VH-VL binders against Ras and Rab interactor 2 (RIN2). Designs and how they scored, part 22

Target 1, 92 residues: Ras and Rab interactor 2 (RIN2), of Homo sapiens (Human) (q8wyp3r787to878)
Amino acid sequence: FQNYLRVAFQEVNSGCTGKTLLVRPYITTEDVCQICAEKFKVGDPEEYSLFLFVDETWQQLAEDTYPQKIKAELHSRPQPHIFHFVYKRIKN
Key: E = the ipSAE of ESMFold2; O = the ipSAE of OpenDDE; V2 = 0.75 times the mean of E and O plus 0.25 times the DockQ between their complexes.

## First folded at step 17 (VH-VL; framework fv_romlusevimab)

Design r5 (from q5 with heavy chain T30Y; at its last look DockQ between E and O 0.86; V2 from the best seeds 0.00; counts 0 for: pae E 3.0 > 2)
Fold by OpenDDE, fold request of step 23:
Structure r5 (fold): chain C 92 residues (1-92), chain A 122 residues (1-122), chain B 108 residues (1-108)
Amino acid sequence: as target 1 above (92 residues)
Amino acid sequence: QVQLVQSGSELKKPGASVKVSCKASGYTFYDYYMNWVRQAPGQGLEWMGWINTYYGNPTYAQGFTGRFVFSLDTSVSTASLQISSLKAEDTAVYYCARSRFYIGSGSYFDYWGQGTTVTVSS
Amino acid sequence: SYVLTQPPSVSVAPGKTARITCGGNNIGRKHVHWYQQKPGQAPVLVIYYDSDRPSGIPERFSGSNSGNTATLTISGVEAGDEADYYCQVWDSSSDHVVFGGGTKLTVL
């Protein structure tokens, strides 16, 4: 797996900003969320989660998932899959 | 229309081998992993493993190594399960089921084959 | 290895609500999927990603997951809902799929 993970921060009133995280291959979504909370200076991280946008669909990632693994898998197919990891508020 | 069609029932003697096939249609074969699930009579579902439908590399669950072999014939979008040195305890229904190829997101099985009954009897 | 625990059986009267639990250590940190299996048939996905419902599955079926317990809820239970139900997760540490032991739902 590559050592970087691109994560977009989506906020309702501030738009979308992206950061490239240097992370280990088997970092969990939980840990990625923690890194995102720090880097994007989120005050209520419990209200946020990491989402995968792929093939025009959204999926909230569980804490015990592997974003870097997902990235590698999505890159492994002959047909490209456009995808984004997005750190944003959980819908309530 | 997504379909997984498995081969017919098998009756084998102990020590023999069997090959169960699962033909996929209605979707891009290599965009999904193919999983195998065993269900002994009156028992629950047991995940046997999956095969990467693009690269062909299999992953076997604990307890399903050695006598169990996953294979592909991508030209006909078919996954196969071969069981060698059959035992009475291999008597079960075997299912193929597809899952997303990006396993790291948490896999589930949205489509299943109809199942193949394998009976091992002396 | 990761283990999922289900009650072996649940009974419910028609029109009532059935709740089938799936226990696992910190299962709330995983996505839980549920399958319905009727006698002589292949399993059918009824809930995925804890609470999402595939097309064709009635709204009577719902799911939740938090802490150490995931729950499949079937409201307004019908005779046709009598079946075995299995929970399932993907375990990241082992890269294995894990099924629960299954729960037989009997409609009285």
Scores: ipSAE 0.895, ipTM 0.960, lowest interface PAE 0.5, mean pLDDT 96
Fold by ESMFold2, fold request of step 23:
Structure r5 (fold): chain C 92 residues (1-92), chain A 122 residues (1-122), chain B 108 residues (1-108)
Amino acid sequence: as target 1 above (92 residues)
Amino acid sequence: QVQLVQSGSELKKPGASVKVSCKASGYTFYDYYMNWVRQAPGQGLEWMGWINTYYGNPTYAQGFTGRFVFSLDTSVSTASLQISSLKAEDTAVYYCARSRFYIGSGSYFDYWGQGTTVTVSS
Amino acid sequence: SYVLTQPPSVSVAPGKTARITCGGNNIGRKHVHWYQQKPGQAPVLVIYYDSDRPSGIPERFSGSNSGNTATLTISGVEAGDEADYYCQVWDSSSDHVVFGGGTKLTVL
């Protein structure tokens, strides 16, 4: 199963694409951003961050946050929570 | 409409026990952990721990693993703090506060109870 | 364990800007939240996720977080802003919530 994490890549004035990352269970948001910068081939990685869309709200994830933990927590409830991890520009 | 209503203040003798209740309303109880925060007179806020309101498993901060017990009555959306073998140092205001159940994004307390003063005297 | 350091007090004249700092090792890598506590009252969330404002908190409250310092900024300070202010993080290594020691804001 190997601890997969789905991340969407969003560009201004373009559509979204996604990749499934094979990651360690305790991966930080900082590390996910580094992987995303490489896999999505962004030229200015300091202008990007990982965002969580959950319950109709966006939030930028700080470097010491844990996407796999968030995913497991959201799945731990019987009621569905729609969420996405999105790698996108910080300044909208 | 979110509201956390705590039980009334208590005056106790050393060695007694006290139970502070926190009744939640206006939201889905299982979607938020319940936290307990202590504030001794003239002092700052001290996190005591939380309880997972869906699974019922508590986490206690260091220093609160002995005489302090968190519990739930989910049928009435109520969390409780029980303190046994009360000491003078337990004199404080005790707050309940909710945080979202997904803590991996950071944990913060958007709504607080009004506080319950426990006074241990003699 | 993780430690947050706040100045014990800050004094500011009415109409001026108050800046309340929260120091922590690499705190800019964490989300910082801020609470206002007026005498005899429960704390109230005023800033979360470093810079977001809950509904009902005036725009003159703002926050920033980078490096080793997070800052709560209150512009146009009013007498009604006199309170204790606490910063707070979740520390992933201990899986604990940590509060700063609090800062008493005096408007004079």
Scores: ipSAE 0.569, ipTM 0.896, lowest interface PAE 1.7, mean pLDDT 91
ESMFold2, look of step 17: ipSAE 0.426; ipTM 0.864
ESMFold2 (binder alone), look of step 17: mean pLDDT 93; pTM 0.956
OpenDDE, look of step 17: ipSAE 0.858; ipTM 0.954
ESMFold2, look of step 19: ipSAE 0.482; ipTM 0.883
ESMFold2 (binder alone), look of step 19: mean pLDDT 93; pTM 0.957
OpenDDE, look of step 19: ipSAE 0.747; ipTM 0.934
ESMFold2, fold request of step 23: ipSAE 0.492, 0.460; ipTM 0.883, 0.878
ESMFold2 (binder alone), fold request of step 23: mean pLDDT 93, 93, 93; pTM 0.957, 0.957, 0.955
OpenDDE, fold request of step 23: ipSAE 0.892, 0.894; ipTM 0.959, 0.960
ESMFold2, look of step 24: ipSAE 0.432; ipTM 0.874
ESMFold2 (binder alone), look of step 24: mean pLDDT 94; pTM 0.957
OpenDDE, look of step 24: ipSAE 0.825; ipTM 0.947

Design r6 (from q5 with heavy chain I103V; at its last look DockQ between E and O 0.63; V2 from the best seeds 0.00; counts 0 for: pae E 4.2 > 2)
Fold by ESMFold2, look of step 17:
Order: structure tokens, then C-alpha cells, then sequence
Structure r6 (fold): chain C 92 residues (1-92), chain A 122 residues (1-122), chain B 108 residues (1-108)
């Protein structure tokens, strides 16, 4: 497992800003959301979640999942696979 | 028009083997896991495991190691389940079902095969 | 191993609302998916990600998930809704798909 996770922050039409988080290999999605709420200074963190954008689709990640494991599975493909972890509003 | 079409039902004796096939169409076969789900008569759904169709590595649920083998023929977009040393308790309907490659919240089954009944008697 | 618990049966009069529960320890931290299985047929996905509907599933099917309980709600129940309903999660700690035991919905 790696000790970092790149996460983009998306607010409606504001573009993407991103941070590389220093995290434990077993960090949960819930914990990543908590870190993101602090790092991106959101005032209403219950309205946000961590999403995976891959294959032109969005997938909201469940709180008890492990983003580092998901990243490892995506990297296991020999062909480049474009994906992003995105902290964004659940609604919109 | 995603379709999963399974091979026909089988009547077998104990100790025989069976191979259930699942032919996929209407999507990129290697972008989705193929899952196998068992349903014994009058019982609920039981996940048997899945196979990574891109790398071909299987994952078996607890209780499905040994006699159960998942395999692929990607040239014809087909996943197969082989059951060896059949027992009466293997009598069930066997379903293939696809899920997104990336586990977690995307691990739901949006399309299912029609099911293959395997009957093991006497 | 993670366990999902469903009532074995639920009965609802036509036109009323059916609620089918799926219990699990901290299930609200997971995404719950629901399947309808009519007699002699394969299961069909009716709800995913707790509350989203696949195309072709009518709006009278809805879902919720919080705490230790997820619920499939079917409003305006019709005779054609008689089926077995299964909840399902992915348990990330065991890397297993888990199904509930199923609930038989009887209309009338």
C-alpha cells in the first residue's frame, strides 16, 4: 500500500483543485472525506463524498471502502487507465 | 443491449463434472468482473465468487474452493464455471452476473444470465 | 463474515406501500443494492447505491440506508410486484459480496 492519495476537489463550475494526501494504506473513504473537508475548507461536509471518476462515469465510494485498494486495482492493469478520486457534492 | 446467455440445464450423477458457460454480448467483456451466484431449490442467493476478466484471476467465496473453477475464453467473450466431483448438494440454479471491475460501491450486478439448472441425483 | 438480515415475508394490500428491511451492522457505511426475483426468473436489479434506479425501474421503487438498516420501499404496490427481494452489499473487509436471505413480498 502507498502512503499517498491524490484527491481533486470539485465545486460547481469552479474547476478542479487537488491535493496529495499523506494517508495510511488502510484509510477508509470516510476518513478521506474527513481529511478533505478540513483541507478544502468545506463548511457542510455532510453534503460531500469521495467519488471515483473512471470510464466517463462517476461512482460514489461507500464510507467503509479503501481508496488505496481501489487505486491498486486500477494500477494493476498494464494498459494506462485514467481515473480520478474527486471530493465533490453528492447532489448536483 | 447487454446479454448474458448461459448454457442449457444439466442432469448429472454424483461424481460427474459439469461446465456451465456464460456468453456475453453488447459490451466490452474485459471491462467487467464476471460473478457466479448459486441458488439451491427454495433457497436464497449465494455468491460463489468472481473472475477478473482482464487478468483472468479468480476470487472464490468461502466454501467454494477446490471443486469449483472459474475460467474464461475471451476470444468468444465467455466465462465458465466447472464443478467437479458433483454431489447432491450441488443441485441448484447457477447464474452468471456482471459487475464493474472496480470493487466497493460498484459491486452490484446490473445484468444476469438466465440461469442454468444443474440437477445431481442418485 | 458480514451478515445481512431480512424478514422472511412481507404482506401488503394492492395500492399500498411495501417496506422491506435489510439489517446489518453499520450498513449505513455501505452501499446497498436490491434485486427482484420473480418465480422461475433470474434476479433483476431494482435499486443500486442505496437509492438509485436503473433505467426501466418505475419511480415507485425507492430505497434508503442509514445506521443499521436499509429499506426498499415500493409505493402503489401491484400484483406484479409479488416476488422475492434480496439486498446485497460488498463487504470491503472480507472482499465478499453478501446477500440478505431474501424477503417474499405477497400482495394481499
Amino acid sequence: as target 1 above (92 residues)
Amino acid sequence: QVQLVQSGSELKKPGASVKVSCKASGYTFTDYYMNWVRQAPGQGLEWMGWINTYYGNPTYAQGFTGRFVFSLDTSVSTASLQISSLKAEDTAVYYCARSRFYVGSGSYFDYWGQGTTVTVSS
Amino acid sequence: SYVLTQPPSVSVAPGKTARITCGGNNIGRKHVHWYQQKPGQAPVLVIYYDSDRPSGIPERFSGSNSGNTATLTISGVEAGDEADYYCQVWDSSSDHVVFGGGTKLTVL
Scores: ipSAE 0.264, ipTM 0.822, lowest interface PAE 4.2, mean pLDDT 88
Fold by OpenDDE, look of step 17:
Structure r6 (fold): chain C 92 residues (1-92), chain A 122 residues (1-122), chain B 108 residues (1-108)
Amino acid sequence: as target 1 above (92 residues)
Amino acid sequence: QVQLVQSGSELKKPGASVKVSCKASGYTFTDYYMNWVRQAPGQGLEWMGWINTYYGNPTYAQGFTGRFVFSLDTSVSTASLQISSLKAEDTAVYYCARSRFYVGSGSYFDYWGQGTTVTVSS
Amino acid sequence: SYVLTQPPSVSVAPGKTARITCGGNNIGRKHVHWYQQKPGQAPVLVIYYDSDRPSGIPERFSGSNSGNTATLTISGVEAGDEADYYCQVWDSSSDHVVFGGGTKLTVL
């Protein structure tokens, strides 16, 4: 695994901004969210989560999943697939 | 339409070997993992492991190492399960099931084969 | 190893609501998926990622997951809903898929 993860921050009125996070290979989604909350200066992190956009679908990642593993697996697919990790507010 | 079609029922004696096949169609075979699930008579579902259909790398669940071998024939979009040194306790229905190619997000099985009954009897 | 616990059986009258639970340590931190299996048939995915419903599955099927319990809810239960239901997760610590023991839903 590479030691970086690209995460986009999506805010309703501000669009999307991306950051490259230096993370260990087996960092959890929960930990990534904590890093994102800090990096993007989110005041209410409990209302945010990490999402995977792939194959025209959104998926909220569970806290105990591994974004780096997801990235590695998506990169290993026979054909390139566009995917994004997005830190954004959870819909009510 | 996505389909997983498995080989027919098998009747084997203890010590013999069996190979169950699972032919996929309606999608790109190498874009998904293929999983194997065992269900003994009257029992629940038991995950046996999966195989990366592009690289051919198998992962076996605990308890399914040694006598169980996952293999592929990508030219015909077919995954296979071979069980050697069959035992009576191997009597079960064996299912193949497709899962997405990013396990790190939490795998689920959206399409299943119809199942293959393997009976081991003297 | 990670363990999922389901009640062995649940009974419900037609038209009523059935709730099938799936217990697991901090299962709310995972995504739970549910399968329906009728006698002699392969399992069918009815809920994935806790609450998402595949195409073709009636809206009366719903799911939730929080804390240590995930729940499959079937409203307006019909005779055709009688089946075994299994919850399932992926355990990150072992990199294993784990099924619950299954719940037999009987429609009275």
Scores: ipSAE 0.689, ipTM 0.926, lowest interface PAE 0.7, mean pLDDT 94
ESMFold2 (binder alone), look of step 17: mean pLDDT 93; pTM 0.955

## First folded at step 18 (VH-VL; framework fv_romlusevimab)

Design u1 (from r1 with heavy chain I103P; at its last look DockQ between E and O 0.75; V2 from the best seeds 0.64)
Fold by ESMFold2, look of step 18:
Structure u1 (fold): chain C 92 residues (1-92), chain A 122 residues (1-122), chain B 108 residues (1-108)
Amino acid sequence: as target 1 above (92 residues)
Amino acid sequence: QVQLVQSGSELKKPGASVKVSCKASGYTFTDYYMNWVRQAPGQGLEWMGWINTYYGNPTYAQGFTGRFVFSLDTSVSTASLQISSLKAEDTAVYYCARSRFYPGSGSYFDYWGQGTTVTVSS
Amino acid sequence: SYVLTQPPSVSVAPGKTARITCGGNNIGRKHVYWYQQKPGQAPVLVIYYDSDRPSGIPERFSGSNSGNTATLTISGVEAGDEADYYCQVWDSSSDHVVFGGGTKLTVL
């Protein structure tokens, strides 16, 4: 499942939707944000970022990180923590 | 409350070995890597590496692949640093510090042990 | 490999604003973390994810990160803020933690 990345889109007035992205194993967070801006048709992409929600905590992902590597780390436990990648506004 | 309690300070002669322990409490031990950070007198912080607390595999920073060994005793939530063949330049404060087990999203140290001073003197 | 550069010292008058810089190639693409270390004590996290404060850190501590420079800003500086301050990143290309050399903040 390294070629697939599930990303939720969260918007204050439209709720949450999700898409499964076909991505390269070494795609950066910056590139995922570009894909999400296009796929979710946002007009102000500079106001959005990719976030990781895990253990009831939000973490904004830095541009030079690798979401597929993060996913692999989170899946490395026999009982993986529930997590989501979420494309949302930085101020939310 | 999250707490990291380190073993007491040590005075050693060159050529001896030392083992610094770090006992964790107040959280799920295997959800965090344990890191070791060195600070020589009057110097800055230097990351020595970490140990995966679930699988027990260590990662050493460059320059720490020889005489430095990270280990665990998961039954008592304890990480240890062993330094063999001690040299005078190993004189430093050694800290343990935790980071999440998924370092790809960022690795930072929200809780630190109090530090263990290792003094190596003739 | 990845290097963080901090000024060795910064002096500021009580009640004024201190700014401590952390330089690194494209550091704005990374998250920066800041630690305060008082003499004889362990470091304490004061800023994470560039600009977030842990619980218990006063609002007068703030952070920014853009381009090649991250900055820790302490407004209304007090004598109790005298400490060494370290910036830190995780470098995704090397899988290494990197600390800056530290900055001694003196309140004169």
Scores: ipSAE 0.629, ipTM 0.904, lowest interface PAE 1.5, mean pLDDT 92
Fold by OpenDDE, look of step 18:
Order: sequence, then structure tokens, then C-alpha cells
Structure u1 (fold): chain C 92 residues (1-92), chain A 122 residues (1-122), chain B 108 residues (1-108)
Amino acid sequence: as target 1 above (92 residues)
Amino acid sequence: QVQLVQSGSELKKPGASVKVSCKASGYTFTDYYMNWVRQAPGQGLEWMGWINTYYGNPTYAQGFTGRFVFSLDTSVSTASLQISSLKAEDTAVYYCARSRFYPGSGSYFDYWGQGTTVTVSS
Amino acid sequence: SYVLTQPPSVSVAPGKTARITCGGNNIGRKHVYWYQQKPGQAPVLVIYYDSDRPSGIPERFSGSNSGNTATLTISGVEAGDEADYYCQVWDSSSDHVVFGGGTKLTVL
């Protein structure tokens, strides 16, 4: 497992910025969200979550999931899948 | 239209083997995991495991190792469940159900087969 | 192993609101999915990602998830809603899909 995770920050009426996080292989989505909240200076982190964009679909990741494991699984496929981890507001 | 069509009902003796098939259509077969779910008479749903349809790697739930084998024939978009050394307790309806991507990215079953009844009786 | 607990049965009068609970340790940190199963039929997904509805599912069906309890709410219950309902999660620790024991909803 690589110890980095690229996360994009999507904010309303602002561009999308990305940061590379140095994280352990088994860091949880909850922990990643906490890191994102700090790095992107989000004041209301309870309204944000980590999303996976892959194959033209959005998926909200549960707090107890492992983004690094998801990344590794996607990279292991012979046919490349373009995917992004995005920290953004929850719609509802 | 997405469809999962399973093979017909089976009546077997104890010790025999059975193979249940699940033919998929209306979508790219290898883009989804195929799951197997068992439901004994009058009981709840029990997840048996899944198979990665791209690589063919099966994952079996606890309690479903040994006599249960998942397999694929990707040329005809078909997943199969084989049960060997059948026991009376294997009597149940078996469902195939697709799920999108790795479970960590959301593991739910949006389409199901109609189910296959397997009856094991002396 | 992770366990989901549902009440075996829930009864409700037509037009009233039914609430089916699904208990699990810190289930609010997971995504919960709900299925409806009528006699002799395969299960049908009615709620995914805690509160989202697939196309074709009436707005009467809604879901919530927080703390140790997820809830499927059916407002304006109809006779056709009588069925078994199952909650489901994925457990990251075991890499297993887990179903609740199911709840029989009876419309009085």
C-alpha cells in the first residue's frame, strides 16, 4: 500500500482544490475526513463527507471504510478506472 | 433492462451435488460483483459471499467454506453456485444479486435473481 | 461478528406510520440498506445509503441512521406494504455483508 491519498476539496462557488495526504494503509474514512477538515479549514465538518467518484457515479463512503484499500482495489484492475476521492458537503 | 435469471428448482438426495446458475443481462457483467444469498424456509436472508466477476476471485462468508463453490462463465455472463455433499439443512431458496464495486464503496444489492429452490430430502 | 437486531414483527393500521428499527453497534458510522420481501418473491431494494430511494420506490418510504439505530419509516401505510423488511450493512472488520433478522410488517 502507498502511504498517500489524493483528496479533492469541492466547495460551492469555488474551484476544486486537491491535497495529497500522507496516511497509513488502514486509516478510516472518518479519520480522513478529520484530516481534510483541518487542512481545508472547514468550520462545519459535520456537514461534509468523503465521496468516491468512479465510472461517472458518486458514492458517499461510510465512516468505517478504508479509502486506501478502495484505492488499492481499483488500481489492481487490469482496465484502468478513473476515480477521485472528493471531500464535499453532504446533499441532505 | 437489467435481469438476473436463475436456473430451476432442484430436488436432491443427501450427499449429492447441485449447481445453481445465474445468467445476467442488460449490463456489463464484469462491472459488478455477484453475490449469493441463502434463505431457509421461514428464515431470514443470509449472505453466502461474493465473486469478483472480472478476476473470478470468490470470497466466502463464515460458514460457507468447503462445500460451496462460486464460479463464472463470463462468455455467457453467468455465475454459478455449486453445493457438494448436500445436507438436509441446505434446503433453502438461493438468490444471486449484483452489487456495485468494492464493498467499501457501497455494497448493496440493486437487482436480484428470482431465486432457486433447492430441496434436500431422503 | 457484527450483528444487526430487528424486531420480529411490527403492526400498524392503514394510513398510519410504521417504523422498523435496525440496531447495531455504532451503526450510524455505516451505511444501511433496506429491502422489502413479499411472500414467494425476491427481495427488493427500498432504501440505500441510509436514506436514498431507488427509482420506483414511493416517497412514503424513508430512512434514517444515527448512533446505534437505523430506522425505516413507512408513512401512510397501505395493505400492499405488508411484507418482511431486512436491514443490511457491510462490516469492514470482517469484510462481510450482514443482514438483520428481518421484521414482519402486518397491516391491521
Scores: ipSAE 0.574, ipTM 0.905, lowest interface PAE 0.9, mean pLDDT 93
ESMFold2 (binder alone), look of step 18: mean pLDDT 94; pTM 0.956

Design u2 (from r1 with heavy chain T30Y; at its last fold request DockQ between E and O 0.84; V2 from the best seeds 0.78)
Fold by ESMFold2, fold request of step 26:
Structure u2 (fold): chain C 92 residues (1-92), chain A 122 residues (1-122), chain B 108 residues (1-108)
Amino acid sequence: as target 1 above (92 residues)
Amino acid sequence: QVQLVQSGSELKKPGASVKVSCKASGYTFYDYYMNWVRQAPGQGLEWMGWINTYYGNPTYAQGFTGRFVFSLDTSVSTASLQISSLKAEDTAVYYCARSRFYIGSGSYFDYWGQGTTVTVSS
Amino acid sequence: SYVLTQPPSVSVAPGKTARITCGGNNIGRKHVYWYQQKPGQAPVLVIYYDSDRPSGIPERFSGSNSGNTATLTISGVEAGDEADYYCQVWDSSSDHVVFGGGTKLTVL
């Protein structure tokens, strides 16, 4: 099956790396974060979350959201929307 | 500057119909769904549903699938709410409000119309 | 469907802190949005993503969300803060917007 989610890993001043995850269509943001913690080998996963960058703005995705649905919605328009899913530290 | 400007207040009798318009300006109309929110006198906010401004397909909240019709005129960036067979219980303020079209990340209303009062009285 | 519960009213003396709660099952797994509505006016977004402020909203407005409760906090309340306040979530299971019943804030 071909259900992929591209996720970038961002840490302060370290640049950005990315991985393409093979995921179910209804994977939650919470589950994506768990996969990312493993794949990117973070030691403090509670300090990270999945973010969406689109329209020059960031938003932290809530745990009960669905990244594949968001991707499908952004692709549903003929005008291209450039967006990124980014696993990065939560800041207060 | 984002603006949502609604049509004027209406006084109607039971059994009539009404059409409330909401004209959008200052943003890319197709990038936001148009939502309708009802507020009966002295009551809270009640989401009625939305219309996809690119494809024109509406989604109605529970209880709003019969006499309520959402429509668009995309040539003038206008969404409309039509209520047929008006009942006294339809007396309310009706708001339009926009939300981003990608609802999978959550839906919220950053800009609202000024509201249109519909009064249904014998 | 998903239900949000707010107290009908909250009274606070000028200069003190108001706390308006929004209860919902596992609301901490969702984002909460708050709207202020003054008499005769449309609602205005005052908090989004649980705790972010739109441009023009004073820092004395803040929000939190965990467990089964989200809270709008207004420190240093002023008479101009008298309004109805609504919480709102997006319910991903039903694809519905849900509003709380509203809280009337009175500044004594």
Scores: ipSAE 0.612, ipTM 0.903, lowest interface PAE 1.7, mean pLDDT 91
Fold by OpenDDE, fold request of step 26:
Structure u2 (fold): chain C 92 residues (1-92), chain A 122 residues (1-122), chain B 108 residues (1-108)
Amino acid sequence: as target 1 above (92 residues)
Amino acid sequence: QVQLVQSGSELKKPGASVKVSCKASGYTFYDYYMNWVRQAPGQGLEWMGWINTYYGNPTYAQGFTGRFVFSLDTSVSTASLQISSLKAEDTAVYYCARSRFYIGSGSYFDYWGQGTTVTVSS
Amino acid sequence: SYVLTQPPSVSVAPGKTARITCGGNNIGRKHVYWYQQKPGQAPVLVIYYDSDRPSGIPERFSGSNSGNTATLTISGVEAGDEADYYCQVWDSSSDHVVFGGGTKLTVL
């Protein structure tokens, strides 16, 4: 797997800010969220999660998932799958 | 509409082999893994493994190595399960079920075949 | 190996609420999926991503997941809800799909 992961930070009414994270191949979503909380200076990280946007659908990633694996898998098919990892607030 | 249509019921003798097919339609075949799930009579669901429908590489669950072989015929969007050296304990309903190919996000089965009953009896 | 534990059976009267639990170590860190299986039929996905419902699944079906327990809740139980229910996860450590033992829901 590549050692970088692009994550967009989505704020309500503030747009999106993208950052490229240097991460290990089998980093968990939980760890990515922690990195995002630090990089984007989020004060209430418990209210945020990492989401996958792919094929016009949103999915909140569970803590025990692998974003880098997901990225590699999405690049493994003949048809391109445009996707985004988005760090944003969980809807309550 | 998405459909998974499996081959018909099988009655086999111990030691024989059987091949169950699962024909997919209504979606891009290689954009989903094909999974196999076994259910013995009166028992629960048991995941057997999956096959990468693009590359053709199978992954077998523990306990389903050796006599169980997953294969593909991509020209007709069909996945197959072959069981060799059949035993009485192989008597069960076998299901095919699709799952997303990006399994790193989790895996679940949104569509299932109707199941194929395999009966092994002397 | 990762293990999911379900009660073998749950009984409820019509119109009441059924709760089927699925226990697993830190299961709240995973997504849980639920399937309904009626006699002689293939399983049907009724809950995915812990609490989302596929199209066609009544709002009476809901799911939750936290800590060590996931729960499938069926409100206003109907006779047609009588079935076996299975929880399922993907175990990232083993790269295996794991099913619970199943719960038979009986409508009294």
Scores: ipSAE 0.896, ipTM 0.958, lowest interface PAE 0.5, mean pLDDT 96
ESMFold2, look of step 18: ipSAE 0.610; ipTM 0.905
ESMFold2 (binder alone), look of step 18: mean pLDDT 94; pTM 0.956
OpenDDE, look of step 18: ipSAE 0.640; ipTM 0.917
ESMFold2, fold request of step 26: ipSAE 0.572, 0.607; ipTM 0.893, 0.902
ESMFold2 (binder alone), fold request of step 26: mean pLDDT 93, 93, 93; pTM 0.954, 0.955, 0.954
OpenDDE, fold request of step 26: ipSAE 0.892, 0.886; ipTM 0.958, 0.957

